# Ledger of designs, part 33: miniprotein binders against p81326

Target 1, 226 residues: p81326
Amino acid sequence: MLHFGGFIMEINHISKILEKEREEYIRNKVEEYLKQGFSKDDAVNKANQSWRTYIGHRIQDVIYNLLKKFLKDSGLKVTTDKALNNRNLPEELDKVKRLIAINYGEYLFLPDADVIVYKVENNDIKIIAIISVKNSFRERRFETTYWKLKLKESPVTSHIKVFLATPDKDNEISYKCPNGKPKKMRIILEYELDGIYFLKEDFEETEKAKHFGKIVEDIIEISKKL

## First folded at step 3 (miniprotein)

Design Ra8
Fold by ESMFold2-Fast, scan of step 3:
Structure Ra8 (fold): chain B 226 residues (1-226), chain A 97 residues (1-97)
Amino acid sequence: as target 1 above (226 residues)
Amino acid sequence: DEELRRLVEEAERLFREAEELARRGAPKEEVEFKLLEARYLAWRALELARERGDKEVQARAHLVIARIEEVIARLRGDPEAIEEARWELEEAIELAE
């Protein structure tokens, strides 16, 4: 079913752009490392590592811009944890920050909320969802789960949906073991989080693990119940 | 099946390259990237081998996956990867019979 055709079409277009961007980036980085005296194999590996870091930030920006564009007509607003860490916050963003900050005694910390979806209703702000964007799970793989569990502890934040968005190109959580069992990391993430959205085609969908193309309609539906 | 044999051979080759990188003291991220590439190809080979009933390639895929998971477990200190490696090895042994 093609419920959000425009959104899906734009995802497909961006995927094609990112593919070309990857090819050019890798090609340039390989040449750069070869000029530094690295072997061909070392140059390729270093270029791929560099791309992994680059694409992490790039995918986060893509997701932010896509959600901002496609949620606007539903009265939903989108921001980032980077924006909330600015010292000169507009009143609205200052309120958003206060509504997602977690108390650790004398200290307040923001969760790992790469993208934040909220709405303004009356003179009040309601946080709909936070989205953690992960390109790989080599580091801090359960960070999103930790923040979900912390948010559940407070009546103020317990309603906030916590989603993971990932291309998972290394198949760290989208692949099932040969015995049909998902890996423990996938089981834990799917159990604890409110949803996982994959920016890839080759995985088995479940109630909580879906293609990224479904995220806009899911967020809109959640917002209607708040 | 050309594709099937190529996938498992490439996975085995990438695994050997990852071991060589680790032996030379390459950065952990570089070794991990190569291991994950090898594992993806091995998983693909395994799925296709099961679909096509190729028990030899299934056994080879399980074996290289087991070896990859063992190295990843050591590299990350990840007990889940150790468990995965153990299971993959047992499957490879059964299929080899």
Scores: ipSAE 0.000, ipTM 0.220, lowest interface PAE 15.5, mean pLDDT 79

Design Ra9
Fold by ESMFold2-Fast, scan of step 3:
Structure Ra9 (fold): chain B 226 residues (1-226), chain A 97 residues (1-97)
Amino acid sequence: as target 1 above (226 residues)
Amino acid sequence: DEELRRLVEEAERLFREAEELARRGAPKEEVEFKLWEARYLAWRALELARERGDKEVQARAHLVIARIEEVIARLRGDPEAIEEARWELEEAIELAE
C-alpha cells in the first residue's frame, strides 16, 4: 500500500473513533443535565457546547500522534511546544527549542507551535515545519500569523514552514460571502501562512488550502530541500 | 426540499431566540452560544442548498449568517468584524432580491 494511502486510512479510522467518542460523550452529558433538571432541549444544547470545549483539547493530541506515526519512516521527528517547556529537557529537544525560540531582548519565547517537525543529521538539527492547531477562531485568530512574521525576520528561522491545521467545524475560515469572496480572516491567513490543512471535506481547495490528508507528503517533500 | 427548508427555518428560529435573549438582558455567553448553533445550522443549509441548486435557501442562509456575524462582532467589540459583517449583510439582501 502507498505510505500516503495508509495515512488517509488512519485519518478515516480516527475520524470514526472520534464520532463514536462524541456520541458517547453527548449521551452521557445529556443524561447528566437531565438529572440536574434541565429540559431535553437545554440538556442537548449544553451537551453539544461541552463537546466543543472537549474536542478542542483532543484534536491537537490526535494530530501529534498521527504525524509522529507517519513521518517516522521518512527520518522525521515530531515534538510539541508543551514538551519543549519541560524543565528537564533532553539535549536534542533543547537544541530544537533554541532553533525556534524568538528573542525579545532578555527573554526567549516559543511561537504558537503546537506540533513541531524536525530532522536530525548527525548532530545537526533542521526544523522543517511548525503546525498551529485551531479548533476555534473566536480569540486571537491572527496569533499564528504573528509568529510566522516573527520567524521570517531571522535567517535562522526564515526557512521554517508555518501551517495551520483545523477541522473548522463552524466554517469560520472556510465560509464564503454571498458574492463568493472569502472572509477577511481566511484571506489573511492563507496569504501569510505556508498552508492551511482542513480536517473536513466541504471546503474550496487551493494551492495553500488542502485536505489534512496531504500534509505528510508535503512535509516530506519540504524536508528533502533542507 | 423539506430537509433544506427545515434546516434554514431552524437556524432562523435560533437566531430569533438569541435576539430575544439579548433584549431580555441574558448573559453574553448564553446569547453567543445560541448564535453559534444558529450559524452551524445555517451553514449546513447553505452547503446542501448549493449542491441542490436551491437559490431561495442559499439566500436565506446567507442572510441569517450575516446577521449572526454582526451580532457576534458587536458582542465582542470588534469594529473590523462589524464592518465585514455589514458588508456581508448588504450582499445577502441583494442576493435575496
Scores: ipSAE 0.006, ipTM 0.385, lowest interface PAE 10.6, mean pLDDT 81

Design S6a
Fold by ESMFold2-Fast, scan of step 3:
Order: structure tokens, then sequence, then C-alpha cells
Structure S6a (fold): chain B 226 residues (1-226), chain A 80 residues (1-80)
């Protein structure tokens, strides 16, 4: 039996923890900057800027830990691009690294794959999905799309699903065509990627754009077809 | 009204692309503008968003001048 209800409950619990963590982080950083001689307004602005950087890494770690926990019983393994960037890799992770590498003639580069899901069958590795985690689209709006298109070019990597996971708090890609100007970014990302998973309740849901709570069941279903 | 400009610069090799990307980052910092800069292979991808049209135009001008100095191929897209 798969425990998807437990996954949804964990997501809700983590959201409350992250909200409390934000309040504590901002408070501590404001005090730190005030002590350094910054004005109150500058201290607040710097603390908010620091939080945006911090939360990006924090959400990535949260998603990694949640997927590792909830995919384990389905025989699926989870790693990160940070883990693959170690010089002395176990044989299994070295194989994972080689199977997601993109060919640029004589050179092989890793995509910016924040979280990687794979399975091991008869000592062979199959990559199921890579998940790009974006807290904000201010600077990196089409990075994930670039990696999807590059992976699609090779028979070794063309089967790999590329997903985007995002809280999208600024509503930058939550809707396709809200009243007025078209949301070109949402349209392109949904078209090119295999799925968008929102870490929020209010968004325009489609077959490819879903609540993050559905990601575990979708990944398991994809793995059965490989 | 926020304007977005995408610039792609192609140079002979990745090391040259990385050096040019660092110079572009410096130019953006000098003007107080936030830019997204990504180096992949021999290409530099730049995304600039700002509601300060004068600073935006100045940064684009400096980026194009830098690219010309290196004899680079440049593509510019204004997304609206």
Amino acid sequence: as target 1 above (226 residues)
Amino acid sequence: SMKEIVIIIEVPDEETAKRIAEEIKRLAEELGLEVWIYVRGNRIYIVIESDDEEKLRELVKRILELAEKYGAKVWVDIEE
C-alpha cells in the first residue's frame, strides 16, 4: 500500500515549519545587520535579500528529503547534483552522473539537476526524473527548459522526465493567460517540461501543472513504465 | 512597467565566456541592476529585468560594446 496521504500531511507540516523558520531568520539577520551599523530600512532589505537566497537552498533540501523518504518503499533512489559533484564517487553515483551528462562534442557536462530520481535493476541504473527547484523566476526563468531540450537530443537521456518544483509566491507562472497580458513563461514551461509541481494551493491546474502532493505517485507510475 | 531583455553571446570557448560573464556581472553591479547570467559551453545567456528603462538601456549598451570588443556573435530579444 502506498501512503500518499502521509506525504500530503508532511508537506503541510513542513510549510508551517518554513514559515516559522522565515520569521526567526529575518529577525536574526535584521539584528545582525543593525549591529554592523546599517539603518533599519537597509537591515530589513538586506535580511529579505538573504532570505531569498537561503530559502532556495532550504526548499531544495526539503524536497530531496521528502522524496527520499516517500520513494524508498517503491525501490526508488534519490540523489542531488551536489552529491554528484564529489571527486570520489561510489560506483552507483558515478553511473548516475554519466547517465545524465550532456554531450558537447569532446566534453560532458551535468545539467543543473537539483534532485535526481533513479532505480537500480540487475545492477543497471535507469534515471527516471530530474527535478529543478525554483523559489523565484526573477533571473532563472528558462534554465530548466534549456536542460530539458538538451537532454531530449540524446538517446541515453531523452527518456528522462524533467520537472519544475516551485512555490511561485509572486504568481509568475501560476496562470497561463490571466486577465490582460499573456503569461508567456507559464505557457513555455508547461509546453516544454514534463511537469510543473506547485508548492502552493492557488494555481491553474492542468494535466502537466499539479500540486506538489501528486509528485510521488506520478514518479512511481513513470518508473513502472521503464 | 517592467521590461525584460534577453541577450545571448557566443564566443570561441567556455573560458572566454566565463571571463565575459564576470565583466557583465560587474557592469550590472555598477548600475545597481539585477541580472541573470548563465554560461553554458561557449555561450552566455543574460536576462535583464527592470522598470528603470534608462539604466536598462545603459546596461544593454555596455554589454553590446563588450561583445563587439571580443568579436562575439550576439542575439537580442525583447520579451513582452
Scores: ipSAE 0.000, ipTM 0.107, lowest interface PAE 18.8, mean pLDDT 78

Design S6b
Fold by ESMFold2-Fast, scan of step 3:
Structure S6b (fold): chain B 226 residues (1-226), chain A 80 residues (1-80)
Amino acid sequence: as target 1 above (226 residues)
Amino acid sequence: SMKYIVIIIEVPDEETAKRIAEEIKRLAEELGLEVWIYVRGNRIYIVIESDDEEKLRELVKRILELAEKYGAKVWVDIEE
């Protein structure tokens, strides 16, 4: 749809901003570590490690703000698991918190839901989607899959779509083996999750693996069926 | 001070959840308390806000008795 052109343009603009932000961040961190007495090689290595931590939170904030801006006109609302962990919640957010909670015997816990999309119609709240934002997979690669499987166990939460959003800079799930087969991790994540949205250009698009620019359109379509 | 109580009740099916939710709504109306009741699948979500502690305690008691009668699972969260 033509009205999503603005979303794609803003993603491209933000990508350029993040690239410049990385260069400035690395330069500043290298200077800090050099002043602390680290060698040039150690300073560069530490600066790159610091950036990996920083960009993870930064990408999550960017995705939250983009979705909030572009879903608003469709009557959809966006929140975060961080917001839901506040002690005193307004009624609307308290309902969101209760409706995505997972049962562990006598306890109820929130899934690892970086961004949550819901709608409110006549004081009725419907959770549309949970988006997990992963800058890298490393040791926690199937965490999002675990939450998807737990949500499927309850009729209250089984309709909730679980999406992964990732730049996949290290080509952990966008890479193909020399024989053209996707890696095991990509196969499992795509099979179990409702969608994977890439914040990069170089990947093979499938029915469930798409450019991040498609996420607004997909969420709106899902919400119309609820 | 105003008390804020959330009660979640889980029953075997959605039809039972809807019937219990209607009973809780009628009970709240009889006590003159405003209650937010939300049904999703086999769960009932109840949010109660009141500065009338006596009526609040009576409503919670009756809700818990109703849940026990149906053998339901119950979670209660209280914030003041």
Scores: ipSAE 0.000, ipTM 0.251, lowest interface PAE 15.6, mean pLDDT 82

Design S6c
Fold by ESMFold2-Fast, scan of step 3:
Structure S6c (fold): chain B 226 residues (1-226), chain A 80 residues (1-80)
Amino acid sequence: as target 1 above (226 residues)
Amino acid sequence: SMKKIVIIIYVPDEETAKRIAEEIKRLAEELGLEVWIYVRGNRIYIVIESDDEEKLRELVKRILELAEKYGAKVWVDIEE
C-alpha cells in the first residue's frame, strides 16, 4: 500500500500513455515513409526524427493540462502563449498578456512562455511563474535565460518566476556530477533561472533542479508569498 | 551527406499557420524537396532533410521571406 499523491500518480499514468503513443506514432510514420519510397532503415530514422518534434509539443500540452487540473483547487489559473496570441482575448487574459510583456522601447512583445501561472485576487492579476518546456537544447539553448534577464529589468515583471521543464533524454543538462564539472549550459541555466524541473528519474537534485512532481507544491508556496 | 534543418514559425493563429504550412509545402514540391510540417496551435514546425545543400538553402531562404511577409517570428536549428 503506497500513496504517491494525486499529481505524481497522474504524471506516472501519462508517462505510460506517452510511451504507448510513441510506439504507435513511430509505426504509423514508418509506414508513411515506406509508402513514399524510403528504405526501411531510412524510414525508421525519419520516424524517430519526426517523433522528437512531435513529443516536444505533446509534453507542453501534458504539462499545461496537469498544472491546470492540480492548481485549480489552490485558486491558481493556467494559460499558454498560444491562448495569449488570440486576437480576441477576454479581459482577464488581455491583462495577463500585458503583465508578462517585455518592453523594447515603444514596443511590447510577449516572451515565448509555453505555460503561464497566475492568480486573481480582488480583480487584480498577479503573474506567478512562466514555464518554458524544452524537449531538446539544440534549439535556442539560452532563450529561457534571455527571457528571465529581460523580465528582471522591469519592476512590473521582476517578481515573475521563470522555470524550465524538460525530459532531457540526451543528458544535456541533467549531468549527475559524479566527479566532474556540470556542463556550461547546466551551470548557466541553473544560476539564472528560478528552477529546473526534470521529467526523468536519474539525476542529482539540487535546491533549484528538481523532479517535475515537485512543481505544484513549489508554485503554491510561491503564490502564498505574493 | 544529409543535412537536417528544423524551423519553428510563430504566427497569430492556427488558421494562418495552416495556410502558411500549405504554402511552404508547395515551395518544397517546386524545388523537389521533401518537407515534414506539423501545425500545433499558433506554431509551425518544419523539418527539412536533404543532401542537395543548394536547394535546401533556397527553400530555407524562401521560408524566411514568407515568414517576414507575415510578420512572424522564426527559430532555426541546424542538425548535422
Scores: ipSAE 0.000, ipTM 0.087, lowest interface PAE 21.0, mean pLDDT 79

Design S6d
Fold by ESMFold2-Fast, scan of step 3:
Structure S6d (fold): chain B 226 residues (1-226), chain A 80 residues (1-80)
Amino acid sequence: as target 1 above (226 residues)
Amino acid sequence: SMKKIVIIILVPDEETAKRIAEEIKRLAEELGLEVWIYVRGNRIYIVIESDDEEKLRELVKRILELAEKYGAKVWVDIEE
């Protein structure tokens, strides 16, 4: 399909932009830390730590904008958990918020859903997928699986697909052990989640673990069955 | 000031949920309030937003009484 080819081209273009952005960001942050009296080595280390935080938010924004652009012509809509926490929600987003909320006794909380895909047909809203975006797995490695298991408990939300999107630059879940076995974390995440989409080239694809370029097509296919 | 109330009602089945939703819609119409009501499976989602606190309170009261009649579980979230 033509729009899927365009999606892959856009991903490649953005990857180049992010690499240049990284170089400029680190250069500027090193300069800032040096001005604060840190050593060259400490300044570089702190700049790299700052980049890891920055790129996490940046990747979330990139994925949101890409999905919004490429799903629009298929009648699919995209929002974020941050948008759903707005006090003055439009009726449509308010409906999305209510349909994805999880019960904790007398309380309702939103899952941690960086990106949410839904559709509107005949004034009915159907939540298709939530996408958790992670730049690294050094902390909160099973947070996404927790939300998947909670959503699965209710017949109202059990149909919602839960995906993980990650560049996995540190090879925390894309790496294979010398015996060909995936790491424990990869096995658990792939088992519990509906899919993992890698923003990198070097990994072994499976039915559930795919290149990010396939996410648009997969979401569209899922939406046709709802 | 505008006040927003969200009510979720859990009932035994979808048919019961649809019937209760229609009754709530009628109650809202009688009070001149616009209500968003959505039924999914055996759950009813109700969103009421109004600056008329008296009518809002009356509608919530009647909804809770209706839910009680059916032995339904209810969650209420008040967003001011």
Scores: ipSAE 0.000, ipTM 0.254, lowest interface PAE 15.8, mean pLDDT 81

Design S6e
Fold by ESMFold2-Fast, scan of step 3:
Structure S6e (fold): chain B 226 residues (1-226), chain A 80 residues (1-80)
Amino acid sequence: as target 1 above (226 residues)
Amino acid sequence: SMKKIVIIIEVPDEETAKRIAEEIKRLAEELGLEVWIYVRGNLIYIVIESDDEEKLRELVKRILELAEKYGAKVWVDIEE
């Protein structure tokens, strides 16, 4: 119970760090673009685009480190699809890769598994969940859903939980029906995925759509049933 | 003003999709609403357009209840 309190506290602390980091990043990038001869409006626009790319990778790293730290005591291990794409893989990670990879004839592809949670039991590996981290939904909006549906096709991967984690700063999937008009993307993602975890306070909460602070306890409960 | 609702239903197989589509046509007829329905494999696409908001709401409710009875997956989008 104390473990979950510490997780929430660390999320809040990191959130404050990221907010300050954004202010410094934008300021520095605007200055950089102005020195390159761009107008103020163009510099600001380019700085915002640069931040969107940067924060996407930054949030993935944050989530990976938080889950690795807070799941360790529960006997759960965490890795990334980036780690699995290394040519010289340890035997354990090679097994993880084989258990997640999807077959397309003579080709094998990894799903959109930014963060992977698994356990080792009697020298065998069991994949618990994969987490897709999305900073925006302007492009590749249903990529996570596609991979969920592909994983369900095989008895090897059909048990794997697929989660989406997002700050959703543009409010693209935070609400189902803000003006009596359902957001098709939110409805489809919530229905097809095993859960959506928001890295923000303001969103329409449901049984499947929760604050990111609940992800550790949810994963631990799922792992007990596997 | 005229309201438009799009519903997509996913069921286990094509025969079930055709059966459900026929039931939806009957529900719409009972309420005096025109509905466009397209079945593609195990998917049912439904478009309902009406200025009678009460009847439209009732039809959507009945469609959702029917889908739940069949354990079907449903997507709903409201336009204009």
Scores: ipSAE 0.000, ipTM 0.067, lowest interface PAE 22.7, mean pLDDT 80

Design S6f
Fold by ESMFold2-Fast, scan of step 3:
Structure S6f (fold): chain B 226 residues (1-226), chain A 80 residues (1-80)
Amino acid sequence: as target 1 above (226 residues)
Amino acid sequence: SMKKIVIIIEVPDEETAKRIAEEIKRLAEELGLEVWIYVRGNFIYIVIESDDEEKLRELVKRILELAEKYGAKVWVDIEE
């Protein structure tokens, strides 16, 4: 019970740090672009573009560290697709890599799984969930659904839950429409995925679309059924 | 029997990836082959399935030539 409260407190603390970090980052980048001869409008646009790239990696690292910290006492382990692409893998991570690989005929490739949650039972690995972390849906909006659909095709991977975690700063899938239904992208992502976790306060909450603070509890519950 | 080949191409940016993917789609259509193409950021994933080995080899050759023209990095699981 108590560790869920701690999780929420750490999310809130990190959120405030990221807000301050954004202000300083944008200010510094605007200055740099102005010195390079860009107009004020171009400098601001380029600074925002640079922040979107930076925060993507930052949010992924934050989510990885939070999940690693708060799932350890439940016997769950966390890794990343970056770790699995290392040349020399420990036996445990090599097994994780093989258990999430997707079959393209005679060929196997890893999904783009930013964060991977698994458990070790005796000497066997069971993959619980993969989490795709996205800031923006502008160009690659159905990437996560593609990986979900591919994982469903194999008895080795069909049990794996596929979650999306996103701050959705551009309100592409979390916006509450005043008059109408959810946006098409929100409908498709929610239908195909096992869950969407928002790193923001105001959105249309459903059984599958929740505040990120619920993710630890949900993953632990899923793992107990395996 | 059906043969499968996977080609992954890395290019400098997503705009270039989309342009190359569209050209590959055109090459496949000209040869009457079905091809699955997925652009993910600056990467192009291509899956070709065919029992027409001659057309498969021709398509792969043209894809590799196109990638080389753009100075792209290419991974291929099987050689024709």
Scores: ipSAE 0.000, ipTM 0.081, lowest interface PAE 20.1, mean pLDDT 78

Design S6g
Fold by ESMFold2-Fast, scan of step 3:
Structure S6g (fold): chain B 226 residues (1-226), chain A 80 residues (1-80)
Amino acid sequence: as target 1 above (226 residues)
Amino acid sequence: SMKKIVIIIEVPDEETAKRIAEEIKRLAEELGLEVEIYVRGNYIYIVIESDDEEKLRELVKRILELAEKYGAKVWVDIEE
């Protein structure tokens, strides 16, 4: 039996914790930079830049830990591209790495797969989904779509779902234009990807663009079809 | 939109790293690609950004061949 209400509740709790964590982080970093001799304006700017880097990693860790916790009872496993980049891999992770690698002729490279969901049945590995985590879209906005299109080329990887997870705090892809039309970037990302999961409340849901609270249920449903 | 590839090469010592780094600069120049190369101890860090996928793939190939010639350990990561 699956407790999706618990997952949604934990997401809401973590969102509140992250906002308080931001306030404390910036306050502490401003004090640190002031002690180093920076002006107040420079200290504030540096602290905000530091937070943008920190929160990117923090959100990836949060998503990894949430998915690992809530997918465990469904027999699903979760790993990260960082784990797969270790030189000496356990056989299971080495197999996962090989099953998501993109072919560039003579070379194989990993896609940008911040979080990877897979299952093991009879010592056989099936990749369910990869999740790209984006804190902002100022640059390289179509990176995730590139990896989706490359994975689609091969019969080995074409079944793998490619999801984007983002707080989209700057409303870069969740905001609608004044005429009610989605932005070009949102239209392209939603069309090419298998799903977009927002870590925020203020957006209009569609079949593919959903609140992050829906991701566990969606992944479990996908895994049943494989 | 540009692809970014990071290559890290581990060699026996810093002098070897510096020599290999210079050779990689030559390979990049031959292909007309700009690369950022940084030597730290016995490691070489290479950052390549290009929207010319064919040239980028060719440079990566030559770099990996060079590393193999020296028996060096290599890590390749595609960042965007």
Scores: ipSAE 0.000, ipTM 0.090, lowest interface PAE 20.3, mean pLDDT 77

Design S6h
Fold by ESMFold2-Fast, scan of step 3:
Structure S6h (fold): chain B 226 residues (1-226), chain A 80 residues (1-80)
Amino acid sequence: as target 1 above (226 residues)
Amino acid sequence: SMKKIVIIIEVPDEETAKRIAEEIKRLAEELGLEVWIYVLGNRIYIVIESDDEEKLRELVKRILELAEKYGAKVWVDIEE
């Protein structure tokens, strides 16, 4: 997208930094585990497991900062579920927290919303989208779809777009079988969610599954309709 | 120090929510308490902050009684 050349440039720069960060992280963790008496194979496996946890949080932070930077000029605000877990919230964030709450009979719970995009007009808040960030799909693979289905049940939350953002480095949902059929997980996620944004180049785009570089423009267009 | 209580009320429609919100506003005024009240669709969100624990308890009691009268669903804050 021509309008977002700076955004795409920053994504590419950060991607290269994360690759170098991975090499150094793995090397240091392998050395640490070897010193603790683990075998070479166990040390490598533990280092890789540690990286998967670390990079998950790192990618969430990167996406949060990129969206905050590139949506600001469009009058859109960005927060995180971590920010909303503070008991002494400013009025604005308290309203955001209330606007994404889901009904379970006598209880209200927050969805797992790694990044939340909203706007403020005349002291009224409108939630535009929540973005679930996943580095891998080994655990809680349909968590994002569950929250989407629950949000659709209430007139307060039914308009909120639910997106998944993922590098999908293990080709868990971007791979197509030799017969051209997507995997079951990809079919379900694409059907239920409002969009999937891939932080990778090698995949076939669809109406709902796109390169991450398109997310800023898509969010801005959605916000104009609210 | 000040205590904060959040009450969320859900009713069948937005028109009913707005009417109940106005009644709650009057109850707060009668007790001399400032409250944040906002209506989002068919839900009413009430945020009460006060260092007067006795008046705070009285307002909460009246709000819960009002909600029960309308057959509304009520939550005290959002579970995490």
Scores: ipSAE 0.000, ipTM 0.354, lowest interface PAE 13.7, mean pLDDT 83

Design S6i
Fold by ESMFold2-Fast, scan of step 3:
Formats: C-alpha cells, sequence, structure tokens
Structure S6i (fold): chain B 226 residues (1-226), chain A 80 residues (1-80)
C-alpha cells in the first residue's frame, strides 16, 4: 500500500497537468486556425479534433513513463511496440519482439501492443502483459480482443495478460448498462480481456474493470506467479 | 553487406526444442558462424548475422532441413 501511494499521487499530478495542457493546447490551436482564415466555430471544431489526435499519443507516452518508473524497483521492464519496430534492436528487445509475435501460417506479426511489460530472470525473458491504450473507440472497437484471442492460441503467448487502458471521456465503455441499455462493447471487452484500467474517476468498477491506479500492483502480483 | 535472418521453429515440447537448439549451435560452429538462440516453451528463436552470404545460405538450408526432419513449423524473416 505505502509503495503504491506514490503512483496514485503521480497519476493525480499528471491528470492536473494534462487538464491544463488541454486548455493551453485548445487556446493555441484556435488562435492558429483563426489566423488561417477559419471561422470561430470551425477553428474550435478543428482544435478539438487536433487535441483528440495529440492526447492519444500523449497518453501512451504518459502510461509508458509511469509504468517504467513504478515497475523498475520490482525488477520489471517496460517497452513499446514502436521500439520493437526498429530494425536495429538490442538482443533483449529482439527476444521480446519474437516472444509476442502471433502465428499466421508461414508469417509472424506483432499484436498492437502499445506498452509491453516483461521480466528477465536467469537470463530468460518472460512477457507479463501487453497494454493497449485507447483514447476513443470510434474506429477500432474490438482490436484489443482480437489480439487477446490470437495470443491464447499459442503455448508461447497464452500466459500473456492483455489489458486496455483508457480515459473513456465519451463514456463508451464506462458502464455495462447505462439507462437500462446493455453496452455491447463494454460487456465484450470486460469478458475477453484480462482487465480494463480507466484513467477517470466515474465508471462501473468490477473485478476486471478498475481505476488505472491499480495497474502497478496488479502487474507485480501477476509477475510473482510467473 | 551484413544480412540478418531470424528463424522461429515450433516443435511439440520444450525438451525437443532444447535438443534442436543444441544441434543448430553445432551446425553454426561447423560453418564458423555466430548464432543467437533462445528457447521459450516449445519454440526456438534463432538470429543469424553475417556478411558471408554463402555460409549464411548454407546454415539456413541446414536449419530448415533439420526442422523438416522433426516435422516442425518454421517462420523466416530476412533483414538486410
Amino acid sequence: as target 1 above (226 residues)
Amino acid sequence: SMKKIVIIIEVPDEETAKRIAEEIKRLAEELGLEVWIYVYGNRIYIVIESDDEEKLRELVKRILELAEKYGAKVWVDIEE
């Protein structure tokens, strides 16, 4: 508990920074679009669209850095699928890449693993979890579940936990049955995945759907069993 | 020019994977090539880098023949 207090505090600090960053970003982008000759309404709309793209990459970076910082003392390592797509990989990362690859007959492909947690024990690499980071669900609703189901097909990858991390600002998967209507996406994601971690305060909490502040302790506990 | 080849071999169990990995190490040694081999579960991950294209082709050929002898599944990635 004591060692996880720092993580919760850091998440709260980052949340406030991101809120202020959003206000400054929108303000600057509106100014930029107005200078390009767009109307006020169009400028605001375009600024909001630009923010949605920016925050997606920004949240991935934030999650990567937070997990790297808070898992280090537990002997756990963190990387990204972006890092694994470099041609010149260190031996350790090359092994990580091959250990998460999915079989398609004579071909092997990487899953969409925005953040990857692994450990090195006795010179062997063991993949603990992959975390898919989604800012919105408009286009790629079940991509993470597809990769989870494929990973389950191989003894090499079947132990790997697949998590989703999301701010879910549009409340697309925050509740299983809002206003009496079942949310198919929330229900399926919770059923198929090993966990959903929300970067927000208001959501329906279950054994598998938790606040992001729980992710470090959960990953450490999983790693002890491997 | 330096070429990098990654081979992944899938067999029925970890014991078989370890035996095949040792045989591949011997094949590489016979040809004077360095090879990185990692066994995880029932899979063998092999990384070969060499500027000697003739020896590299011969090693890959022998590895593929060995995998076929064991009825193993094989995937090959070539990077230059």
Scores: ipSAE 0.000, ipTM 0.324, lowest interface PAE 14.0, mean pLDDT 82

Design S6j
Fold by ESMFold2-Fast, scan of step 3:
Structure S6j (fold): chain B 226 residues (1-226), chain A 80 residues (1-80)
Amino acid sequence: as target 1 above (226 residues)
Amino acid sequence: SMKKIVIIIEVPDEETAKRIAEEIKRLAEELGLEVTIYVWGNRIYIVIESDDEEKLRELVKRILELAEKYGAKVWVDIEE
């Protein structure tokens, strides 16, 4: 049996579900705004803006659940920065929190780590990867690279792989300029990060920029070297 | 009531971290306190839980003095 074949099938299934959810969400939101007295054009624009916010959170949850499901058989565990910011943490998650903390003089802060992959062996915890999930790059384009550079400064965290996962629907980092050159944002993100995983089909793959379907296999391979 | 104290100590290198961790283990044993100690690269993670306020305070004091001797960076978090 091919574990990664199942992962790709699940991604394809979820993509179809998300397309159907988008159509229903937009239709319902347009109807809602029309009832509030907005014009047809305003209702459509507001519905599209609402969807962009909704899908960002939805994609993060999807990625978390997919990774949790498909990494479990390889002995890998998955958590989120939201889980680590709870008041009372189990010992295991408290250790994960402390292991990814970044030094700011007298303070230690968590990086923005939408999804965190780790393993537990002989009461020791090793952080494998942090995945940042970005639906758009409008306001926080280099946030993920900032966290990568900070993690690289410490022997405790320098081994941690930092990945970006994005549908890049607006072609902000999967587009090439007319001269064939990638945009500055794409060049910087690919250079500094350990990988970019696209949740879209139409892009040119590189050593570091891959289809999301490859992420499980890559993470498992990395974990074997730790 | 039980108190939980987390101490993180950062030193320049892993070998120094391991030596300091062993000294902290000895200090805890001398006071009859159980501590959880992990060494992660150049960082030492210490968890102390005790209902003996006097012994806990004495151990924390000795740990902080040890860290100061090594010029280490220290973070302390107190939880109930």
Scores: ipSAE 0.033, ipTM 0.575, lowest interface PAE 7.2, mean pLDDT 84

